# Ledger of designs, part 14: VH-VL binders against Stonin-1 (STON1)

Target 1, 134 residues: Stonin-1 (STON1), of Homo sapiens (Human) (q9y6q2r275to408)
Amino acid sequence: GWSFMLRIPEKKNMMSSRQWGPIFLKVLPGGILQMYYEQGLEKPFKEIQLDPYCRLSEPKVENFSVAGKIHTVKIEHVSYTEKRKYHSKTEVVHEPDIEQMLKLGSTSYHDFLDFLTTVEEELMKLPAVSKPKK
Below, E stands for the ipSAE of ESMFold2; O stands for the ipSAE of OpenDDE; V2 stands for 0.75 times the mean of E and O plus 0.25 times the DockQ between their complexes.

## First folded at step 8 (VH-VL; framework fv_gatralimab)

Design g31 (from g25 with heavy chain D31Y; at its last look DockQ between E and O 0.33; V2 from the best seeds 0.00; counts 0 for: pae O 3.9 > 2)
Fold by OpenDDE, look of step 8:
Structure g31 (fold): chain C 134 residues (1-134), chain A 122 residues (1-122), chain B 111 residues (1-111)
Amino acid sequence: as target 1 above (134 residues)
Amino acid sequence: EVQLVESGGGLVQPGGSLRLSCAASGFTFSYYYMNWVRQAPGKGLEWVGQIRNKANSYTTHYAESVKGRFTISRDDSKNSLYLQMNSLKTEDTAVYYCARGGIFGSYPFDYWGQGTTVTVSS
Amino acid sequence: DIVMTQTPLSLSVTPGQPASISCKSSQSLLHSDGKTYLNWVLQKPGQSPQRLIYEVSNRFSGVPDRFSGSGSGTDFTLKISRVEAEDVGVYYCMQGTYWPTFGQGTKLEIK
């Protein structure tokens, strides 16, 4: 596992600002993410089972402190919905619906890369999706 | 084992100042929000204030009853939490506890110190 | 500030009998992150406060299963299925959804 930062709340809210909270993060075989308040604890406070529709967002570098940067990535759940668009004629298109599950950050580039690699490997081991989830 | 040990309590006159300390051990102190909670003799628990972690810029918040008089700070390198109390009043007489908050937000006060007694009296 | 109201403020219970404490908040304690930060704290005689329940219904490690928490929104309950002598003390509900506030405390005594 690795020491990471978790962005809270997971979704932006107009009434509150988001914060970084340090966690200990594990990735288990089968694509299971476990988040702990601290390394060495027996039970995670949150557990997420990745599915074939999950993906990692594009990693970014964001401001973290006066002299520090943080590497960030989002775990997203992608589904597809039918959208009707009316221009010159009515068209039915399938657009991705992206839901952010969580946003993670690390000040360690090495840990960050290890995490990305691990998650990607687990995602590839999941069953293939035959058709988009509606 | 998580431990919080308060110190610095004592007798002080109204208008005086006192600085309390809380020594933390057994956990990664820098990760956690920390709180001060006090209990007047024979009364209930009252939240005094909170200081967030470095990731959240060590921001502080105070109860209205102590705002402008009390200052919370921390030294992560020393695993220490502080409460600077100025302009003390008789109603500030209490046992003062340090309590561990969450890694984000003001959730579980899962560990408490044994407390240190502050008596404000003329 | 969020006002936490406990009832009763005191109760005397025969060992082996159940106990129930109510805690009501002045507004919903549901946080924007989807969690409800309602905790129960026990202060035994002559001791410092100690953790009991977090997020409404979760027992901290070492807390006996005779303790249970329930509720949602503004109404919360702590139940002890079989009160024991070691359960004597003052129970506080506290909310951490907003700036922390405590209930008045409920003193539990043994008959």
Scores: ipSAE 0.022, ipTM 0.652, lowest interface PAE 3.9, mean pLDDT 90
Fold by ESMFold2, look of step 8:
Structure g31 (fold): chain C 134 residues (1-134), chain A 122 residues (1-122), chain B 111 residues (1-111)
Amino acid sequence: as target 1 above (134 residues)
Amino acid sequence: EVQLVESGGGLVQPGGSLRLSCAASGFTFSYYYMNWVRQAPGKGLEWVGQIRNKANSYTTHYAESVKGRFTISRDDSKNSLYLQMNSLKTEDTAVYYCARGGIFGSYPFDYWGQGTTVTVSS
Amino acid sequence: DIVMTQTPLSLSVTPGQPASISCKSSQSLLHSDGKTYLNWVLQKPGQSPQRLIYEVSNRFSGVPDRFSGSGSGTDFTLKISRVEAEDVGVYYCMQGTYWPTFGQGTKLEIK
């Protein structure tokens, strides 16, 4: 596992400012992400099961202080919703709905890349979603 | 092994100044919020203030009893936390602890140093 | 500031017997994120404070199973199912839902 930072709250709340806090992050076989307040605790405070619709966002480098550069990435869930164009009731467009699940950061480029690689490998191994026939 | 070691305590006169240090090891210091907590002789624990991590622009907050007199700073390159105490009063006499904090509110004082004693008297 | 009130302030317990410490907050400690940031800390004689319980009922690593926490809202309890000599010290509840405040402490002694 890795020492990372998690942005909280995960989704914007108009009454609360977002902030970053330290976590210990594990990625288990089968695409299971576990977040602990510290290494060695019995239970994670949050656990996420990835599915094939999850993805990593484009990584970024963010500046939070004069000397502080942080490598950041989001874990997103992508779904598609059929929508009609306003000017044509018979035309339908599949538009992506992107939901941010987590935003993570690290000051260690090595740990950051190791995490990204590990998650991509687990995503690639996830079973395909089968649709039942009518 | 997480370790926090305070230093810089001593005897000062009222109105004087003192700077405390806290040396950290065994964790990624720049990720954590850091706190000062004090304990007057024979009394309970009192939170003094907090400095947030690099990702939160090192913002600070103080208890009303010390606001305007105490300043918390940190140097992540030295894994060090500081408490600058000015305009000291006899009621500031206490053992001062540095304490590691996590995500706001969720893990506010998980590791503590051994403390350093500040005595403010004539 | 959130006032944290502990009862009793002093507790003398026969070895092997249970102990219970109450902590009451002046307002609800339920955070908008759905969690309750009520913690317990122990200060053994001659030592600095050390962690015991976070988020009401979760033990930190290395804390014996005989320690348990419970409660919600404004009313919380720390229990020791079988007190041992090493448990002596002052127990503080502390809330982190708002800027941190501590209870007055409960001194546990062996009789």
Scores: ipSAE 0.399, ipTM 0.783, lowest interface PAE 3.3, mean pLDDT 87
ESMFold2 (binder alone), look of step 8: mean pLDDT 92; pTM 0.933

Design g32 (from g25 with heavy chain A55P; at its last look DockQ between E and O 0.02; V2 from the best seeds 0.00; counts 0 for: pae O 7.1 > 2, placed apart)
Fold by ESMFold2, look of step 8:
Structure g32 (fold): chain C 134 residues (1-134), chain A 122 residues (1-122), chain B 111 residues (1-111)
Amino acid sequence: as target 1 above (134 residues)
Amino acid sequence: EVQLVESGGGLVQPGGSLRLSCAASGFTFSDYYMNWVRQAPGKGLEWVGQIRNKPNSYTTHYAESVKGRFTISRDDSKNSLYLQMNSLKTEDTAVYYCARGGIFGSYPFDYWGQGTTVTVSS
Amino acid sequence: DIVMTQTPLSLSVTPGQPASISCKSSQSLLHSDGKTYLNWVLQKPGQSPQRLIYEVSNRFSGVPDRFSGSGSGTDFTLKISRVEAEDVGVYYCMQGTYWPTFGQGTKLEIK
């Protein structure tokens, strides 16, 4: 597992966008992502079952000071919405809808890359499922 | 494994200043929010303030009772948390604890130090 | 500030008997993320505070299973199914949904 940052909402009734909270991540066989408040706890505070429509966003580097950097990535879920093409009653277009599930970050590039590789490997092993509908 | 050790307490006169330190070990200090909590003699616990981690630009937040007088800082290279206390009042007399923070205030005080005593008296 | 009110402020319990502590908040502690950030802390005599329960009902590592937490919204309860001598101390509820505030404390003593 890895020490990471999770992008989370601010305190209740505060006018603020979001903050980074420290967590411990594990990836289990079968594409199960577990998030713990710290290493060694009995129970994760959040668990996500990945499916083949989950993906990693393009990684980014975000600056938080002149010299400070955090490597960030989103875990996204893609679904498709059926739309009729304008000016044609017979043509149907499937438009992707992208839902952000999590935004994660790390100040350790090594841990960041190791996590990305691990998740990509688990995603490639997942069994086929019906595409989700919105 | 996780340890927090406060130091720097003592006797000061009203209007004086004092700087407290908290030495951290057994975890990746730079990843965590850190808090100060105090306890006046014979009384309950009172949150003093919080400093966030480097990814959150080390932002600080304070209880109204100490705003403008107390300043929280940290030095991640020394695994150390600090509380600068200025314009001290007799009601600031307390044991001061450092405490490790967490997400959304869930798990905000999972480890505490032993405390250091500040006495503000004429 | 969110006011946290504990009852009773003290109790004396025969070893082996249950104990129950109530904590009420002046506002709902349910956050928009669906979580309730209500915690319990124990301060044993002559010691610094120590972690007990987080998010209403989750025990920290090393906390005996005789401790349990419950509640929602504004009403919360800490129970000890069979009080032991080492359970003596002051129990505080505290909330982290807003900037942190603590209850007044409940002193648990053995008869």
Scores: ipSAE 0.282, ipTM 0.716, lowest interface PAE 4.3, mean pLDDT 86
Fold by OpenDDE, look of step 8:
Structure g32 (fold): chain C 134 residues (1-134), chain A 122 residues (1-122), chain B 111 residues (1-111)
Amino acid sequence: as target 1 above (134 residues)
Amino acid sequence: EVQLVESGGGLVQPGGSLRLSCAASGFTFSDYYMNWVRQAPGKGLEWVGQIRNKPNSYTTHYAESVKGRFTISRDDSKNSLYLQMNSLKTEDTAVYYCARGGIFGSYPFDYWGQGTTVTVSS
Amino acid sequence: DIVMTQTPLSLSVTPGQPASISCKSSQSLLHSDGKTYLNWVLQKPGQSPQRLIYEVSNRFSGVPDRFSGSGSGTDFTLKISRVEAEDVGVYYCMQGTYWPTFGQGTKLEIK
């Protein structure tokens, strides 16, 4: 596992501004993300089962502190909406609807890369079919 | 109408290479996972590998029997699926089918091509 | 890998009589999304494979109602209520819950 920062709340809302909160993050076989408030705790405060329709966003570097940067990545769930489009003929297409599940950050580039690699590997090992979240 | 048309099969010596293509039409190719399945002469069906769609970063997975030797790729702009076969063995002799995988909430292997024959022989 | 075991490997049926093919998986094919991705595929002589049944019991488009699929977990069955000459071929069960694997195939012939 790794020490990471989690953007909280997970979704933007009008009630509060988003901020970074420290977490301990584990990736288990089967594509399970466990988030702990601290390393060594018995129970995670959140578990996420990744499915084949989850993906990592493009990694970015953002401002973290006055003199610090943070490497950030989003875990997204992709769903498709059926739409009828006309190109050369009427065609039924599926357009992606991307939902952000969580945004993670690390000040350690090494840990960040290790996490990305681990998650990608687990995603590739997941069953080929999964039901998207509505 | 959904159509898958394989091409590129032929005769090749052991250790040689061959590239198969699958041309897709009649559906939004880019939305679907795609698969290769092969069938040795007089034998059953064997899954070769899968490539996922763009939202899933075109991730690939292979059967152990071809891992390290075969590479699956796709060009969504051309509605094309590819199978690069290197270090071919006699046991790779088979009819190779492309088969459409799933999309969200869908089921895999609903459409198959007619296949292209690969013969590996000295 | 998931092992799919079909029985019988061959059967000869009189036209109009029923047929039944069993397929067993080495572990449960129930996916985390609640679905069971078990398909039945038919390969007629000289043709490419074609899907008959998906998700255990759903007939694919154009498939006659004399075909039916059933089962759960690790045990699955394909039934043909009245076998016709056009039903001749090799039937495969396949699972897509995990990385795809096929049964050995069952060759159906007409007596």
Scores: ipSAE 0.041, ipTM 0.606, lowest interface PAE 7.1, mean pLDDT 90
ESMFold2 (binder alone), look of step 8: mean pLDDT 92; pTM 0.938

Design g33 (from g25 with heavy chain G102R; at its last look DockQ between E and O 0.67; V2 from the best seeds 0.00; counts 0 for: pae E 7.1 > 2)
Fold by OpenDDE, look of step 8:
Structure g33 (fold): chain C 134 residues (1-134), chain A 122 residues (1-122), chain B 111 residues (1-111)
Amino acid sequence: as target 1 above (134 residues)
Amino acid sequence: EVQLVESGGGLVQPGGSLRLSCAASGFTFSDYYMNWVRQAPGKGLEWVGQIRNKANSYTTHYAESVKGRFTISRDDSKNSLYLQMNSLKTEDTAVYYCARGRIFGSYPFDYWGQGTTVTVSS
Amino acid sequence: DIVMTQTPLSLSVTPGQPASISCKSSQSLLHSDGKTYLNWVLQKPGQSPQRLIYEVSNRFSGVPDRFSGSGSGTDFTLKISRVEAEDVGVYYCMQGTYWPTFGQGTKLEIK
């Protein structure tokens, strides 16, 4: 596992500002992400099962507070939603819907790369066809 | 092993100033929010204030009882947390603990120092 | 500020017997992130506070399984299934959903 920063909440809420918090992150076989408040804890505070529709966003380098840089990546879930467009004739169009599952950051480029590689490897091992999450 | 060691406590007169330090070891200090908590003699625990980590711009928050008088700061390069106490009052008499806070959102205190005693008396 | 109210403020327990401490908050401790940041802290005599339970019911590492936390919203409980001599001290509930506040503390003594 690795020490990472997690952006929370995952989605912007009117009542809370998004913050970075340190976590301990594990990637288990089968594409399972476990996040711990601290290394050595028995239970993760969050667990995510990656599916074949999950992807890593383009890695970015962002400002880390006033000084420094942090490497960031998002885990996204890509689905297609059916949209009906009404023109002269009703057309059904499938548009990609990208949902951000989480945003991670690391000040360690090595750890960051290792994580990316690990996740990509696990994603490739997932079965090609999975049931859409209802 | 996570360790927090407070220092700087002592006797001071009302209106005086004192600076406390907390030395951290055994973890990546720079990643964590840090808190000060105090305990008056024979009383319960009272949160004093918090300083966030670099990722969150070292923002600070204080209890109303100490606002304007106390200042929390940190030096990540030294794994140190500080509490500057000015305009001290008798009611500030307490054991002062540094406590490691949880990372984001809400913050449980998962590790505590042994505390340093501050006595404000004429 | 969120007011945390513990009951009882003191209890004396025979070793091997169970103990229960209640903690009530002045408002719901359910955070917008879906979590409830209620912790239990133990301060043994002459020692600094130490972590016990986090997020209502999770034991920190090294905490015996005889300790259990439960509750939701505004009502929380710490239970000790079999009190031991080493459990003597003052127990505090604390909330971190808002700016941290502590209960008054519950002093546990052995009969």
Scores: ipSAE 0.088, ipTM 0.714, lowest interface PAE 2.7, mean pLDDT 90
Fold by ESMFold2, look of step 8:
Structure g33 (fold): chain C 134 residues (1-134), chain A 122 residues (1-122), chain B 111 residues (1-111)
Amino acid sequence: as target 1 above (134 residues)
Amino acid sequence: EVQLVESGGGLVQPGGSLRLSCAASGFTFSDYYMNWVRQAPGKGLEWVGQIRNKANSYTTHYAESVKGRFTISRDDSKNSLYLQMNSLKTEDTAVYYCARGRIFGSYPFDYWGQGTTVTVSS
Amino acid sequence: DIVMTQTPLSLSVTPGQPASISCKSSQSLLHSDGKTYLNWVLQKPGQSPQRLIYEVSNRFSGVPDRFSGSGSGTDFTLKISRVEAEDVGVYYCMQGTYWPTFGQGTKLEIK
């Protein structure tokens, strides 16, 4: 597992600014991502089951202070939305709908790359499933 | 494995200054929020202030009772937290603890130091 | 500031008997993320404070299962199912939903 930073709140809140908080991540066989407040706890505070339509966003480097840099990535879920054109029931358009599941960061580039590699390997092992509908 | 060790307490006259230190080990110090909490003799715990982690630009916040007189800082290269106390009053007499915190509110004081005693008297 | 009020302020218990400590907040501690950041801290005689319970009901590592926390909103309780001699000390509730504030403490003694 890895020490990472989680962006919280996941969505903007009128009452709170978004912040980075330390967490401990594990990736279990079968694409299960577990998030703990610290290493050594018996239960995660959040768990996500990845499927083949989850992906990692393009990694970024973000500045949060004069000397502060953090390597960031999002875990995203891709689904397709079927649309009927106005006054037409025979014309269907498939558009990708990208949903951010969470945003993660690390100040350690080595740990960051190790995590990315591990997640990509687990994604490659997942069984084929139908694309999720929204 | 996580350890927090305060130092720098002592006897100071009213109006004087004192700087406390907290040495951290056993974790990635730069990723955590750090807090000061104090306890006057025979009384309960009082939060003094917080400094946020490197990723959140080291912003600080203070209890009203110390605002303008106390300054929290940190040096991540030395794994150290500091409390600069100026214009000290007799009511600042207390044991001062450093404590590790998080933005989630859970575990805001999951590890505490042993404390260092500050006495403000003539 | 969120005021945290503990009752009783002092508790004297025969070993092996249960104990219960109430903590009330002046405002709801339910955060917009759906979590309630109510914690319990123990300060044993002559020692620094130590962690006990986080997020209302979760024990920190190494905390005996005779300790349990419950509650929601503004009303919270710490229970000890069978008090032991090592449980002597002052118990504080503390909220982290807002800038931290502590209850005034409940002193637990053995008869």
Scores: ipSAE 0.030, ipTM 0.659, lowest interface PAE 7.1, mean pLDDT 85
ESMFold2 (binder alone), look of step 8: mean pLDDT 92; pTM 0.932

Design g34 (from g25 with light chain N58E; at its last look DockQ between E and O 0.46; V2 from the best seeds 0.00; counts 0 for: pae E 11.4 > 2)
Fold by ESMFold2, look of step 8:
Structure g34 (fold): chain C 134 residues (1-134), chain A 122 residues (1-122), chain B 111 residues (1-111)
Amino acid sequence: as target 1 above (134 residues)
Amino acid sequence: EVQLVESGGGLVQPGGSLRLSCAASGFTFSDYYMNWVRQAPGKGLEWVGQIRNKANSYTTHYAESVKGRFTISRDDSKNSLYLQMNSLKTEDTAVYYCARGGIFGSYPFDYWGQGTTVTVSS
Amino acid sequence: DIVMTQTPLSLSVTPGQPASISCKSSQSLLHSDGKTYLNWVLQKPGQSPQRLIYEVSERFSGVPDRFSGSGSGTDFTLKISRVEAEDVGVYYCMQGTYWPTFGQGTKLEIK
C-alpha cells in the first residue's frame, strides 16, 4: 500500500476551497481499491470495486500547499446509455457519461507511478461486463 | 504510537490571557486537522475550534462562544498546536483537550491528549 | 449548530446485562457525500475521552465487538450487548457532518 492524498470532489457550482487529505491506499486482487484514514486500521473508510469501465485520467502536476507540487490522477467511470434520436427508429446514439470517482495525488513520483501501474494491471485482469441499457 | 500532551494551563483572572500548547508525536503532524475541545467542571464536552492541515493552508474555525477571543495556531516544525486565549471569562474555566482530527474535517477525533486545566476566577 | 440529545442521561446496569443509549440530532446527519458522521466517544472515570465508534456503526481498532452502533437520519443508538466493569464512564455521541457538536453525555454505572 501507499501514502497518498485524497481530494474531496467539489459540488457543481460551489465556490468551496479545494481540500487534500492524507490517506493510506491499498489495491487488492480483483481490482478492489481500499482507502484508510491511516495505515494499520482494520477497515477502510471507502472501498471501490473497479470494473472494466473504470479508467485513469491523464496524470497532472498541481500546486500543493504554499510552494509544493503534487502528482495527481483521477479514477473515472465511463458509462454508455443507448438513446434513439427523436423521430428515428434506425438511428441509435451511445452517449458516454464520464463520472469522476476519485481524485488522488502523491508528492512521491515513485509511489505515484507504482500506483498507476498497479491499477492498470488490475484493470487488464477484470472480466468483460455488459452494462444495462437505460 | 500517537501521543498528544497539553500544557500551559493555570489560574488566571477574568480579562486575562493564557496560551496552551499541545505537543504531538507518533504521526505526521502536518497532515492532520487538529482540534481543541473543552470540558467545564462537571459538564460535557464542547468543541472550541479547528485548524486545518498544511495542505489546506492552515484555515481555522471557531465555536461562537470563543470567536474573536481565541486563536488557534500550529508549528509543524515543532509538532505543536497552540491555543491563545484572550479576554478570558469565568465560563472559560475547563479542562482543555487537543484532539487529532482527520484529513477532511468530518473525521472523528480519534486521539485525545490528557488535558490541561484552565481556571478563570478572581 | 446541531443539537444532539442523549437519553438516558444516567444508566445503572448489572454486569453481564445489555445497555442501550439513544442519541437524536436536531436535523439529518446525512452528508452530501452519502455518509453519516455520527460518532461515539467514551470518557472513563478520571481519563480523557477516547474513540469508540465512527460513521454510525464502525468500531475503532481495539474496541470490543460487544459495542455496536446503529441508526440513520436523526435517530441513533449505541448498544453494549454485555456490560463489563471496564465499560463504566460517560458516553457521548457527537456529529461531524457539520461543525462538531456533542450530546450531553450518558453516565454508565455498575449496580
Scores: ipSAE 0.000, ipTM 0.608, lowest interface PAE 11.4, mean pLDDT 84
Fold by OpenDDE, look of step 8:
Structure g34 (fold): chain C 134 residues (1-134), chain A 122 residues (1-122), chain B 111 residues (1-111)
Amino acid sequence: as target 1 above (134 residues)
Amino acid sequence: EVQLVESGGGLVQPGGSLRLSCAASGFTFSDYYMNWVRQAPGKGLEWVGQIRNKANSYTTHYAESVKGRFTISRDDSKNSLYLQMNSLKTEDTAVYYCARGGIFGSYPFDYWGQGTTVTVSS
Amino acid sequence: DIVMTQTPLSLSVTPGQPASISCKSSQSLLHSDGKTYLNWVLQKPGQSPQRLIYEVSERFSGVPDRFSGSGSGTDFTLKISRVEAEDVGVYYCMQGTYWPTFGQGTKLEIK
């Protein structure tokens, strides 16, 4: 696992700004992300099962502190929604709907790259047919 | 064991200044948001303000009642939280507690100090 | 600011009997992250406040099972199944979904 920063909340709130919080992040076989408040804790506070429709966003470098930068990446879930367009004939178009699941950050480039590689590897191992989340 | 110990309380005249300290131990202080909460004699609890951690640029927020007069700061190297109180009023008389916040997006207030008493009187 | 309203403000309970405290918020305390940051804090006589319940129904470590929290949105309840002498004090609900605010407090006494 790695020490990471998690951006919370996922969606902006009118009354609060998003924040960074330290977490310990594990990637388990089968594409399972476990997030812990601290390393060594027995239970994760959040667990996410990646599916074949999950992807990593383009990595970015963002401002973190007054003199610091952070490498950031989003875990996104891509789905397609059916839209009906009425022109001369009714046409059904599928448009991608991108949902942000997580935004993660690391001040360690090495850890960051290792994480990206690990997640991508796990994603590639996932079966083409995803089982519905129980 | 998590411990928070406040100090610096005392008697001060209206318009005066006072600086409170909170010494933290037993946890990674730098990771946590920290809060000040006060309690006037015989009254309930009132949130005073919060300072975030380094990851969030030590941003501070204050209750409207103390905004412009109080300043919260921290020194992670000393595991210390501070409350600078200026232009003190009689209504600022209270026991002041430091309370541990979350590491992000949460306010557990899971640990409190014993408090330090501030009395503002002529 | 979010206004937290507790009822009752005081109650006297015979040991072994149950107690219930209500807390209502002026707005929903459901955070955008899906959590509800409603806490219960106990201040025993002559002591500092101490953790009791967080996120509506989660007990802090060391808190007896006789304490339970419930609710959602704007309505919350703290229940004590069997009140003991050590439970005497003032109970506060507090929200952390927005900038923290506390209820007025509920003074629990033993008959």
Scores: ipSAE 0.060, ipTM 0.709, lowest interface PAE 3.0, mean pLDDT 90
ESMFold2 (binder alone), look of step 8: mean pLDDT 92; pTM 0.936

